# VHH binders against q9y6x5: the designs that were tried, part 139

Target 1, 379 residues: q9y6x5
Amino acid sequence: LPPKLLLVSFDGFRADYLKNYEFPHLQNFIKEGVLVEHVKNVFITKTFPNHYSIVTGLYEESHGIVANSMYDAVTKKHFSDSNDKDPFWWNEAVPIWVTNQLQENRSSAAAMWPGTDVPIHDTISSYFMNYNSSVSFEERLNNITMWLNNSNPPVTFATLYWEEPDASGHKYGPEDKENMSRVLKKIDDLIGDLVQRLKMLGLWENLNVIITSDHGMTQCSQDRLINLDSCIDHSYYTLIDLSPVAAILPKINRTEVYNKLKNCSPHMNVYLKEDIPNRFYYQHNDRIQPIILVADEGWTIVLNESSQKLGDHGYDNSLPSMHPFLAAHGPAFHKGYKHSTINIVDIYPMMCHILGLKPHPNNGTFGHTKCLLVDQWCI
Below, E stands for the ipSAE of ESMFold2; O stands for the ipSAE of OpenDDE; V2 stands for 0.75 times the mean of E and O plus 0.25 times the DockQ between their complexes.

## First folded at step 7 (VHH)

Design ua3 (framework vhh_8dlx_2)
Fold by ESMFold2-Fast, scan of step 7:
Structure ua3 (fold): chain B 379 residues (1-379), chain A 120 residues (1-120)
Amino acid sequence: as target 1 above (379 residues)
Amino acid sequence: EVQLVESGGGVVQPGRSLRLSCAASGFTFSSYRMHWVRQAPGKGLEWIGNIYHSGSTFYNPSLKSLVTISRDDSTNTLYLQMNSLRAEDTAIYYCARGLWGEARTYFDYWGKGTLVTVSS
């Protein structure tokens, strides 16, 4: 029987939610599986970049999805979360579903993971759903489980994406315990539904399941705003991305734009592209703009306005508030093992190992995940 | 009760212009970012653009030359002006309140939508 893997993402699931709220269904999943308490994601700590890093094992500068809003100066193409279907943006890397289909001639299935409704290197997931936020978790789960049981060639890699708790984290902020408790309980119930559906269909004992997320969430406030309009006039630059990491394309001399920005706020770091800290691995890609602004945790960059966000992400990836977790269960994984930390790029080579695939060159280190796996020695 | 009600849809010929309206009630309209999104038959949601309370606009780059978003805070009304309509613009158009630029944008309130059919 070929090994099978289902990768599930709950967008914006901050790691320390596990310590501050009760998750009876997730706890039962972990009890007979593994938990990685913190996953250090890639910079910028945004949805499209980190979801693509999970499935490629690459830093954003290497896989090319460097933000949720991008501009390519050579082709004059624009990318956004509502204009994400051009393969041009995704072709700088090979995601695992493409590798799965091409190396083993097996099928992949996808319920709305970023990139899965786009042909990448002329290959699209064998079974997929076009992105639509109105589609319920249950409908996504029904399609994934149908494809896992009723496919030829067999589906060996499947993905499932859900927008919560990110949407509610933005709306209420992660410190709103009443509203976040309700949202997180609903997510735990969805995890219970997932496990029960897999058991009912006879998939549970032979399927490897990973539950993870792309980033966390931090509390924002209308008292913590950086008004970019007080620093520089719009006539001097084109704004490619705004907050909490602003991507600036100068219309005048780059040094002049930099000088107008560099001392504008004590709560924002201003970098020329070549001066971006090496630890971010966020420099070597033409889609990274000439000037990058990085707000301090909990600060929002605005254009002479208030902010509706009570929570946000995108901040420095060393911040624990930006970190998700990883839980996994299945024949490849130990039972009842807890691990402290891995890098988000380490997930890809681990998944390739589980599926018997040769990974493309990547930034992950297989050794970091060995202790999770029954067929590996972790010393 | 928060309500968003779109109007102005209908059947239009290719190459024509059309203006949609969205009447907002039950919240302080002037304090919120507002969005237009559309859904063509058998397709996913496509974000058209937004307008901040300051009047600043951001558009889907694929649609920027074809659309203009504006607001009238005195009447709590959001507008979408569409020019050079094509058959591919046939869709249900929604007015929404929500967060832009947060990947797969979250909308906390939607209107019922208004159907625009572009046919000759």
Scores: ipSAE 0.015, ipTM 0.389, lowest interface PAE 7.9, mean pLDDT 89

Design ua30 (framework vhh_8dlx_2; at its last look DockQ between E and O 0.28; V2 from the best seeds 0.00; counts 0 for: pae E 3.8 > 2)
Fold by ESMFold2, look of step 8:
Structure ua30 (fold): chain B 379 residues (1-379), chain A 120 residues (1-120)
Amino acid sequence: as target 1 above (379 residues)
Amino acid sequence: EVQLVESGGGVVQPGRSLRLSCAASGFTFSSYAMHWVRQAPGKGLEWIGNIYHSGSTFYNPSLKSLVTISRDDSTNTLYLQMNSLRAEDTAIYYCARDYWGEARTYFDYWGKGTLVTVSS
């Protein structure tokens, strides 16, 4: 029987939601498998970059998806969630589903994980859904399980992406206990449905399942706005991305733009590209703009207007509010084991090990995840 | 504060052209990517295309040869030019502002929409 892996992401699932809300189905999943309580993600703590880091094991500067909004000045290409299908953006790395399906007698399946509907290195996931937020979790799950059970060559790696709790976290903020309790209860029910479906189809005992997320969420407020227009005229720069990490392409002398911005707010750090802290691993890619602005936790950069956001992410990856969790179950994993922390880039080499794939060069450390795996000696 | 107001809808015959306008106010229009979206009777929302602050455009592949999006930053106005209209182009047409830096939630502000009816 070939080893099989299903990777599931619930977008914006902050690690401490597990402590602060009830998850009977997820807690039972964890009890019968493993938990990593905190996953340190990559900077910037945004959706496209972190989902690609999970499947490549690379920092953003190395895989080239450096934000949800990007601009390449040489080619004049734009990247956004409505314009994410040009392989140009994705081709600086090889995601695990490409490596997997290029192996003899293997295929990959995807239900809406970022990048899986793009022909990366002329290779698109063997079975995939084009992204459409209107497609229910049930339909995504039905497609994934159909492909896992009924494909030749067999699907050995599959992904499943869901937009919550990120969407509701933005709308309500993570501190809205009433609304977030309702949202998170629904997500726990979906996890229960996932496990029940896998059991009914005879997949549960022989399929490895990872449930994780890309980032957390922090509370925002109308009292915590940084008005960029009060510090610099919009004619002096091209804005590539706005909040909480603004990407600034100067139209005039870069030092002049920097000087106009550096004292704009005590709640915002302004970096020339060469001065971005080394711990971010966010410097060595042409898609990173000459100046970035990094808001403090809970602050929102705006252009002379109010903000609709009550929750946001993208902040410094050292912040616990930005960290997701990881849970896993299956024949490769111990049962009843809890681990404190890993780096999000460590997930890739662990997945490659489980699937018997040779990892591409990456930033992950297999040794950080050894304690999760039954075939490894730990402590 | 942020307002988007569409205009230029109405009844048109098949094969004709129509230009829709979207008047923007309450924000720095020239800094934002802007979108057109439509909803046909009994159908879900369909993305038509966008225009970036740079003037670069991207279109739904199924509509690419039928539509042109433009902007005038001096008047804060977004335009949709539609050519060779067909009955299937009957819809409510919305302008929308790009939701900066957020994935999987495309728009933060919408207009009220303008109805286009293509009928003989």
Scores: ipSAE 0.391, ipTM 0.746, lowest interface PAE 3.8, mean pLDDT 92
Fold by OpenDDE, look of step 8:
Structure ua30 (fold): chain B 379 residues (1-379), chain A 120 residues (1-120)
Amino acid sequence: as target 1 above (379 residues)
Amino acid sequence: EVQLVESGGGVVQPGRSLRLSCAASGFTFSSYAMHWVRQAPGKGLEWIGNIYHSGSTFYNPSLKSLVTISRDDSTNTLYLQMNSLRAEDTAIYYCARDYWGEARTYFDYWGKGTLVTVSS
């Protein structure tokens, strides 16, 4: 039988939550599997871009999902979390579920993972759920596990997505110990439900399961605001994305717009597109706007309004607060092994290896994950 | 208590315009982004568009040319202007308060909706 892999994402699960809170179920999962303590995600550290990087192994400039909000100047199209269904945005890469789906005697399944309810390269998972935030984790889990267990051709790759602890992180801020403790407890219970369901169905021993996240969360404050309206008039630009990385489309001369913004705040770096630091791998795509603003950690870019978010993400991907974790269990993985760090793009070649898929060209390094795998030599 | 109450719905002929209102109470209206969504008979929910507290608007591309969203914070009212209405625009229209989530937009409060019927 072909190997099977379930990829699970809990949105906005900051890596150090594992150190600061108790996770009995997750710790048990880790004890019987592997843990990567920190995963360096891609810039910008937002949900859609990073989830697509996980399943493509590509930097954002390469797979084309460069933000949660995008604009294409040629087609005049807009992308947002409320408008994400146009294959135009996704077709610059081939996600792993498509690769898997196109294999003989294999199928893919998905529950709410970004992009999975869109035909990409004219291919959509045999089994998927249209995104609906009102659908419970239990229902998502039940569908995924049913498909993993009973499908023909067999589901060999499946994704499962959950919106917490991201939403709560935004609402309460990651430093709210009382509220976040409650939220993270619920997450751990959901992991317990996942494991229990797999065991009940007899899938636990043969299914490879990866539990990860797309980004972390940093504390924000009303005392750390950058008001763009104090620096530039709205008539001079179109705002494509706001905080903490603003995407600016000038309506006047780009240089003039840049000059108005470059000294707007000591807590914000302003880049012309060609001057974006190479380490971000965030330059070579037409969907990246001519000017980007990058706020310092914990600072919020605003207009003439107050932010209600007490936590946010999207900042520099080198910041520990932006990093998620990765845990895994199954026949492909060692037991009781902990690893310090990998890049989020490294997950793709690893998953391809586990599934026996030929990977598309990607930015991941398979060597970074070898120590997690039982069939590989760990140097 | 948070309340959203839609009004302005009714029967309208094709090609006509209609303006819907949503009266908000029980919260600081000016601090929240607001959304319009609709549900046609036998169909799922369709997102129409939103307006942020800054006044910036975003629309469903399929509807952008036909709709305009605005707000009056002094009266705690959200508006949906619809032009050139078609039969397929028949639906219950809801206003909803934004609940922030970087992964997905969802709403924590809804109105009861107002029915718009486009018919000759």
Scores: ipSAE 0.032, ipTM 0.463, lowest interface PAE 2.6, mean pLDDT 93
Fold by ESMFold2-Fast, scan of step 7:
Structure ua30 (fold): chain B 379 residues (1-379), chain A 120 residues (1-120)
Amino acid sequence: as target 1 above (379 residues)
Amino acid sequence: EVQLVESGGGVVQPGRSLRLSCAASGFTFSSYAMHWVRQAPGKGLEWIGNIYHSGSTFYNPSLKSLVTISRDDSTNTLYLQMNSLRAEDTAIYYCARDYWGEARTYFDYWGKGTLVTVSS
């Protein structure tokens, strides 16, 4: 029987939540599996970019989902959470479910992972749910487990996405221990439900399960605002993305716009596209705008207004607050092993190895994850 | 303080047209994408469409032939033109500001809504 893998994402699950809150169900999962304490995500540390990096093994400049908000000036196409279904945006890479389906006698299943309800290179996940935030975790889980157990050709790769703790992280901020405790307890209970459902259906012992996230969360404040309107008049540029990474498309000479912005705030770095630090791997794509502003951790870029946001992400990927974790259990994984850090792009070649797939060229390094796997040597 | 104020609702006969307005204040309107959303009695929220800073529009496929969204950045006003109104278009219509750069959360500010009743 071919190996099977279920990839689960809890959006915005900051790695150090594991040390500050109790997760009895997740800890039982880890006890008989593996834990990677920090996953160094890609820049920018946003939902769509990092979810696509997990399943392609590519930096954002390479897979083309460079932000949650993008604009193509030539075609006048816009990309956003409310307009993410055009294959144009997703076609610069081949996600793992497409690769999985190109192998003979394999199917994929998806409960709302970003991109899975879009035909990419004319291929859509064999089984999928159109994105709808109102659909419960239980309904997503019921569909995924039904497809894993009752499909021909067999579902060998399945994904499940959940919006929390990101939504509550934005609303309350990660320092609100009372509200975050309630949200995280509920997530731990959902993990318990997941494990129980897989055991009940006879799937648990033969299924590889990865639980991870796309990014972390940092505390924001009304005392940490950068008013872009005090730096430059809006008539000089088109704003493509705002905070904490602003994407600026100049309407006048690029150097003039840059000069108006470069000294505006001590809590914001201003980059011409070619001067973006190489370590970000955020330069070689037409969807990356000519000028990028990067706010310091916990600072919010605004347009002459206050911000209701108490938590945010998108910041420098070297910041521990931006890092998620990865936990895994199943026949491919060691039991009771802890690893300190991997890169988020390393997940893709590891998953390809587990599934017996030939990976497309990618930015991940299989060697970084081999210590997690029973069939590998890590020295 | 961000404010969105819808107007132009009321009672209209089936088959007629209606134009709703949304007056925006407290932010740089011309830089934000804006949305129209409605809620019919006893039903959930239904997204109608949006308009970007560039003037590009995207619509709910179920409603695309029946509605037009436009904006006037000089007056900070968003418009929804509705044609061939039917009883099922009876709803509270909300103006909403795009939750810029956030995924899986669509709107950060809403108006109080304007009621449209289609009846004869």
Scores: ipSAE 0.592, ipTM 0.817, lowest interface PAE 1.8, mean pLDDT 93
ESMFold2 (binder alone), look of step 8: mean pLDDT 84; pTM 0.846

Design ua31 (framework vhh_8dlx_2)
Fold by ESMFold2-Fast, scan of step 7:
Structure ua31 (fold): chain B 379 residues (1-379), chain A 120 residues (1-120)
Amino acid sequence: as target 1 above (379 residues)
Amino acid sequence: EVQLVESGGGVVQPGRSLRLSCAASGFTFSSYAMHWVRQAPGKGLEWIGNIYHSGSTFYNPSLKSLVTISRDDSTNTLYLQMNSLRAEDTAIYYCARELWGEARTYFDYWGKGTLVTVSS
C-alpha cells in the first residue's frame, strides 16, 4: 500500500511563537516526531507565493505566483484573492497533488490549500472544497479525514489550510501578547482536535502529518509609514501591489519613474527589475513588474493615508520574523529530533520521497531534510 | 478619511433594471480594485464582482449575464448595473475596497450599504 501524507498549514505562524507561548498539544506532537525550528521561505514572504512554493519546490519567479496581487501586461489579466481560479496563473508549475494523481491510481484531497480548487494542467484534486473563509476548521477536518479513510482509489496526499494566526497577526500585531496568546491557544487546541480525530479513526500511527506555515509576522506602526504619494504622482505609474513590496508599472519612461523613487525614503529600497538582488530569486518572470520597492522590516508603504495593519509580512526572507516552522509526525519521521533550519523549497522533494513520487525539477535539496527521515542516514 | 457611499437602491419591480453608484473619497480611487458584495436577508455575504484600475472586470459566474460593473476615475465613482431583477436579488448592496496584496479576502473599507428590494 502506498504511504499517506497530510500537509497542514496555519497561515502566518511565526517560528518564534513556539518559544514565547505555550503549545501543549503541539509539544506533544513534536515529542514523538520532528521539529524544524526555522523554515527560510521564498521572497516575497506572502501567502499565495509561499503556499505554492511548498507544493512545487520552486522559487516564485519559477512557479509564477509572484505575489498575492499580480498583473500580466501581455494578457491584461489580474490575479487576486477574488480572482484566483484562472489556471493561467497556476500553470507555470506542477504541484504535488497533480503529480500524486498521475501515478498508480492515487487520489488527492484538499481542504482550502491555495490552488487546490483550480484545474492545473487539466488536473484538480480528486476531492476538494471550493475556498470559503466561513467554513470552520472542524468542517475542513471532517471532510479531509473522511476522504483519507473512505476513498477509492486511496487518498495518499491531503492538504488542510487555516487562515489563523495570520488574520489576527495583521489586526493586533505579533507584539500584542494578550490577544496573540488567546489566538495561539485556540490554534493549539485545533492541533489537539486534529490529533484526536486521527487517533479515533485509526489513522494516527500510519499517517505522515506535516504541520507548517507560509511565513511569519512583524510589528507595524503608524510611526513607520512611507507615503508613496509624497515621492511620485500617481499619474506616472500603475500600482500593481503596495506593501511591504510595491510593484510599479510605469506609464512614462521607466528611468524617470525610478529617479523619482530612488531617494524617497531611507526605509525603502528601490530596484529596477534587473537589479533585484540575486539572493531573492525574484527577477525571471513577466509577472514581476519593472520597478519593485522593498520596505524595511516593520515599515508600511501607504498612499497618503494611515494603515490599518498592526502586523504585516512580505518583507526580506532573510528576516527571522518572516520564518515559519515545520513539525512532523509519522512512520517516515524520526521521533524527538530537532533540526535548526531548512529552505521552504526543500519540503517538496521531501514529500515526494515520502510518497514515492518522482519530483518535477525543483529548487529544493533533498539532502537538507534527510536527517528528519528514518529511511535516510543522517551524518 | 476614507469613505465609500452607495446610492441608487430602493423598491423595484421584478424584471426591471437598476443602477447603483458608489462615491469614493479620501484615497486615490484610480489605484484600487473595487468590489460589489451583497447580503440577502438571513443569508451570508455574496460576492458579485470586481473591477481593476485597468478596467478589467471579473464576475461571480452565476451573476455574469445579469450584472455589469464599471468605474469613472475622473469622478471617483463605481457603478453596478443590474438587469432582469428577481425577488432573490433583494439584498443590501455594499461597495468595498480591496486591501493591497493580502490573500484570502481582505476588504479594508466598506460602504454602509444600500437596500434593494425586488417586490411582488
Scores: ipSAE 0.382, ipTM 0.717, lowest interface PAE 3.8, mean pLDDT 92

Design ua32 (framework vhh_8dlx_2)
Fold by ESMFold2-Fast, scan of step 7:
Structure ua32 (fold): chain B 379 residues (1-379), chain A 120 residues (1-120)
Amino acid sequence: as target 1 above (379 residues)
Amino acid sequence: EVQLVESGGGVVQPGRSLRLSCAASGFTFSSYAMHWVRQAPGKGLEWIGNIYHSGSTFYNPSLKSLVTISRDDSTNTLYLQMNSLRAEDTAIYYCARSLWGEARTYFDYWGKGTLVTVSS
């Protein structure tokens, strides 16, 4: 009976949503499984960086996906989260589906997880769907469950990605209880559908399932804007990423650009690359620009305009509002166990252990997750 | 005030080509990624593709051979060139702006759309 694992991500699922809204299906999942109340993600707290950290166990400076928008000065390549399939961006790390396929001659399956439609180190997920936001959760689930049941060599690692509640979190903000209640109820219903599908197909009792997310969400406002154009003329720099972490590539002397920015707003920290706080682990990569601006929680950096978004993420990873949760069920996991906090980089070595894979060198600590696992001593 | 105004739609015969335009105003157009999205009658939204400020383009794999997206930053105009039009390309076509790095989850401004009807 080879071990199997399904990793599910609901983008932008803030940990505190679990305490403020009702999730009957997720609570039934947790009752017979485990819950980690907070997962401390990596900086910056954005979709692509954190999804790649989950599957590599590495900080962004080590895996190379340092933002959703990036520039490489040496090659003059630009990266956008708009289906960029150039392996150049992804080749600084080895994600778990590549490890799974190469070590044990097993298959991997993927429904839309960032990076799974890209050949990384000349290896692409055995079964995958090209990214398309128009594809329903049900269609993604149908493909994943078909591949889990009908593959040779067997699919032992599968991933499933869903864009909500991130899209609604941006549109309504996390403090809009009426709209967020409707959105989160729909997500809970999707979790119910997932569990029922796995039960109907005879997969539920022998499959390890992890439900997690990449980041949280915080409330933004038209009253909390930082106009970058009031700080510095655009002719002095190339903008690589804007908000809430601005990546600045100077066209003139770096010190002159820094001096124009450093006192512009009391709600923004301005860092020369070498001065970025060590706790961020966001310094040792050529894709990290010479000057990084970090807005305070709930503040939006703009270019002489208003912002329509009422929620955002990307902020300091020490903020609880940026933290997702992790819930898991299956033969590898204890039943009814609650754990307070793990680091998002800890998920990779835990998953490697469950699958019997040798992890590539990583920033995770297996000891942090051992209390979740039935085959480990929690002392 | 940010505005996006699509134009160039209409009735076109199968197999023909059509070019759509989107006129942008009220923001620094050259600093934003722009998208084309369509909605066929009774169907959901389908992302066609985008163009980054650098000119780099990314397309829906199902549509890549049939469409080209371009921009003219001097006139604040986004274009969608469509070739070999089929009845299934009948839809309302929208241009949209994405926030920096949020192209998968959130578009902050949309045009009102322009209708393309492919019939003979």
Scores: ipSAE 0.428, ipTM 0.742, lowest interface PAE 3.3, mean pLDDT 91

Design ua33 (framework vhh_8dlx_2)
Fold by ESMFold2-Fast, scan of step 7:
Structure ua33 (fold): chain B 379 residues (1-379), chain A 120 residues (1-120)
Amino acid sequence: as target 1 above (379 residues)
Amino acid sequence: EVQLVESGGGVVQPGRSLRLSCAASGFTFSSYAMHWVRQAPGKGLEWIGNIYHSGSTFYNPSLKSLVTISRDDSTNTLYLQMNSLRAEDTAIYYCARGLWGESRTYFDYWGKGTLVTVSS
């Protein structure tokens, strides 16, 4: 029987939440599995880019989902504010569910992971749900477990996505202990439900389960706003993405736009595309705009208005507040092992190893995750 | 200063059509994605669909054949056209502004809602 893997994402689950709140169900999961305390995500620290990096092992400049809002100047296509179903946006990489279906006679199943309701390289996840935020965690779990048991050819890779605690992190901010405590307790209860359901169905002992996230969350404030309209008129540029990383497409000379923006705020860095720090791995893609603005942690870029959000992400990926965690349990993983840090791109080659798949060329390093695995030597 | 004001709700018979409006003020309307969300009595929020600044529309798959979202940037107005209304469409309908780059997960401004009651 081939090995099976369920990859679960709780959007916006900051690593530090594990230290500041009680997670009895998650702690029981970790006790008999592994914990990576910090996962260094890719820049920009946004939902669609990082979810696609997890399943491709690639930096955003390489897989092509470079933001949650994108523009391609050649084709004049827009990808804005949600999961776009045009394969054009997703075809610069091969996600693991496509590799799983093409290399082996195996099926993949998906409950709303970004990209799974899109045909990529003419291949769509064998079983999937079209994205709909109104669908409960229980319904997503019921579908995934049904497909794991009843598929032919067998489902060997399954994904499950949940929007919390990201939505509440934006609404309340991560420093609102009262509201975040309530939200995170609900998440822990969902983890308990997941483990219980897998045990009841006889799946638990032979299934590898990874619980992770795409990014963290930082506190924002109406006292920390950068008003872009105070520095530049809308007639000089087209705005492709706003905050905390603004993507600027100049309508006039690029240097003139840059000079208008360079002194706009002491809490924002302004980069010409070729000057974006190499450590971001955020330059080599036509969807990255000629000028990128990067706000300092906790600062919000606005267009002559206030902001109601109390939390945000998208900031510099070196910031611990932007980091998620990874926990895993199953026959492939050690029991009771804690590891400090991996890169988010390292998850893909680890998952390929567990499933017996040959990874596509990627930016991950298998050596970074080998200590988590029972079939590997760890120094 | 940012305000969203829904209108056009009321009592409507099954099988009829209804158009809701949302008047936006206090921000650059043409730059933002706008959403329609509803809440039926005793149920959670259900996302209906959105329209990007580009004019591209995305819909809840269960509702796509029944609704059309449009915008008029010259009047700062968002519209929801609903056809073939059923009793299950009875809900409070909200206009919401999407947070740029995060509008699927967070809406930063909401209207107070307009009630649609489908009854015979």
Scores: ipSAE 0.262, ipTM 0.658, lowest interface PAE 4.9, mean pLDDT 90

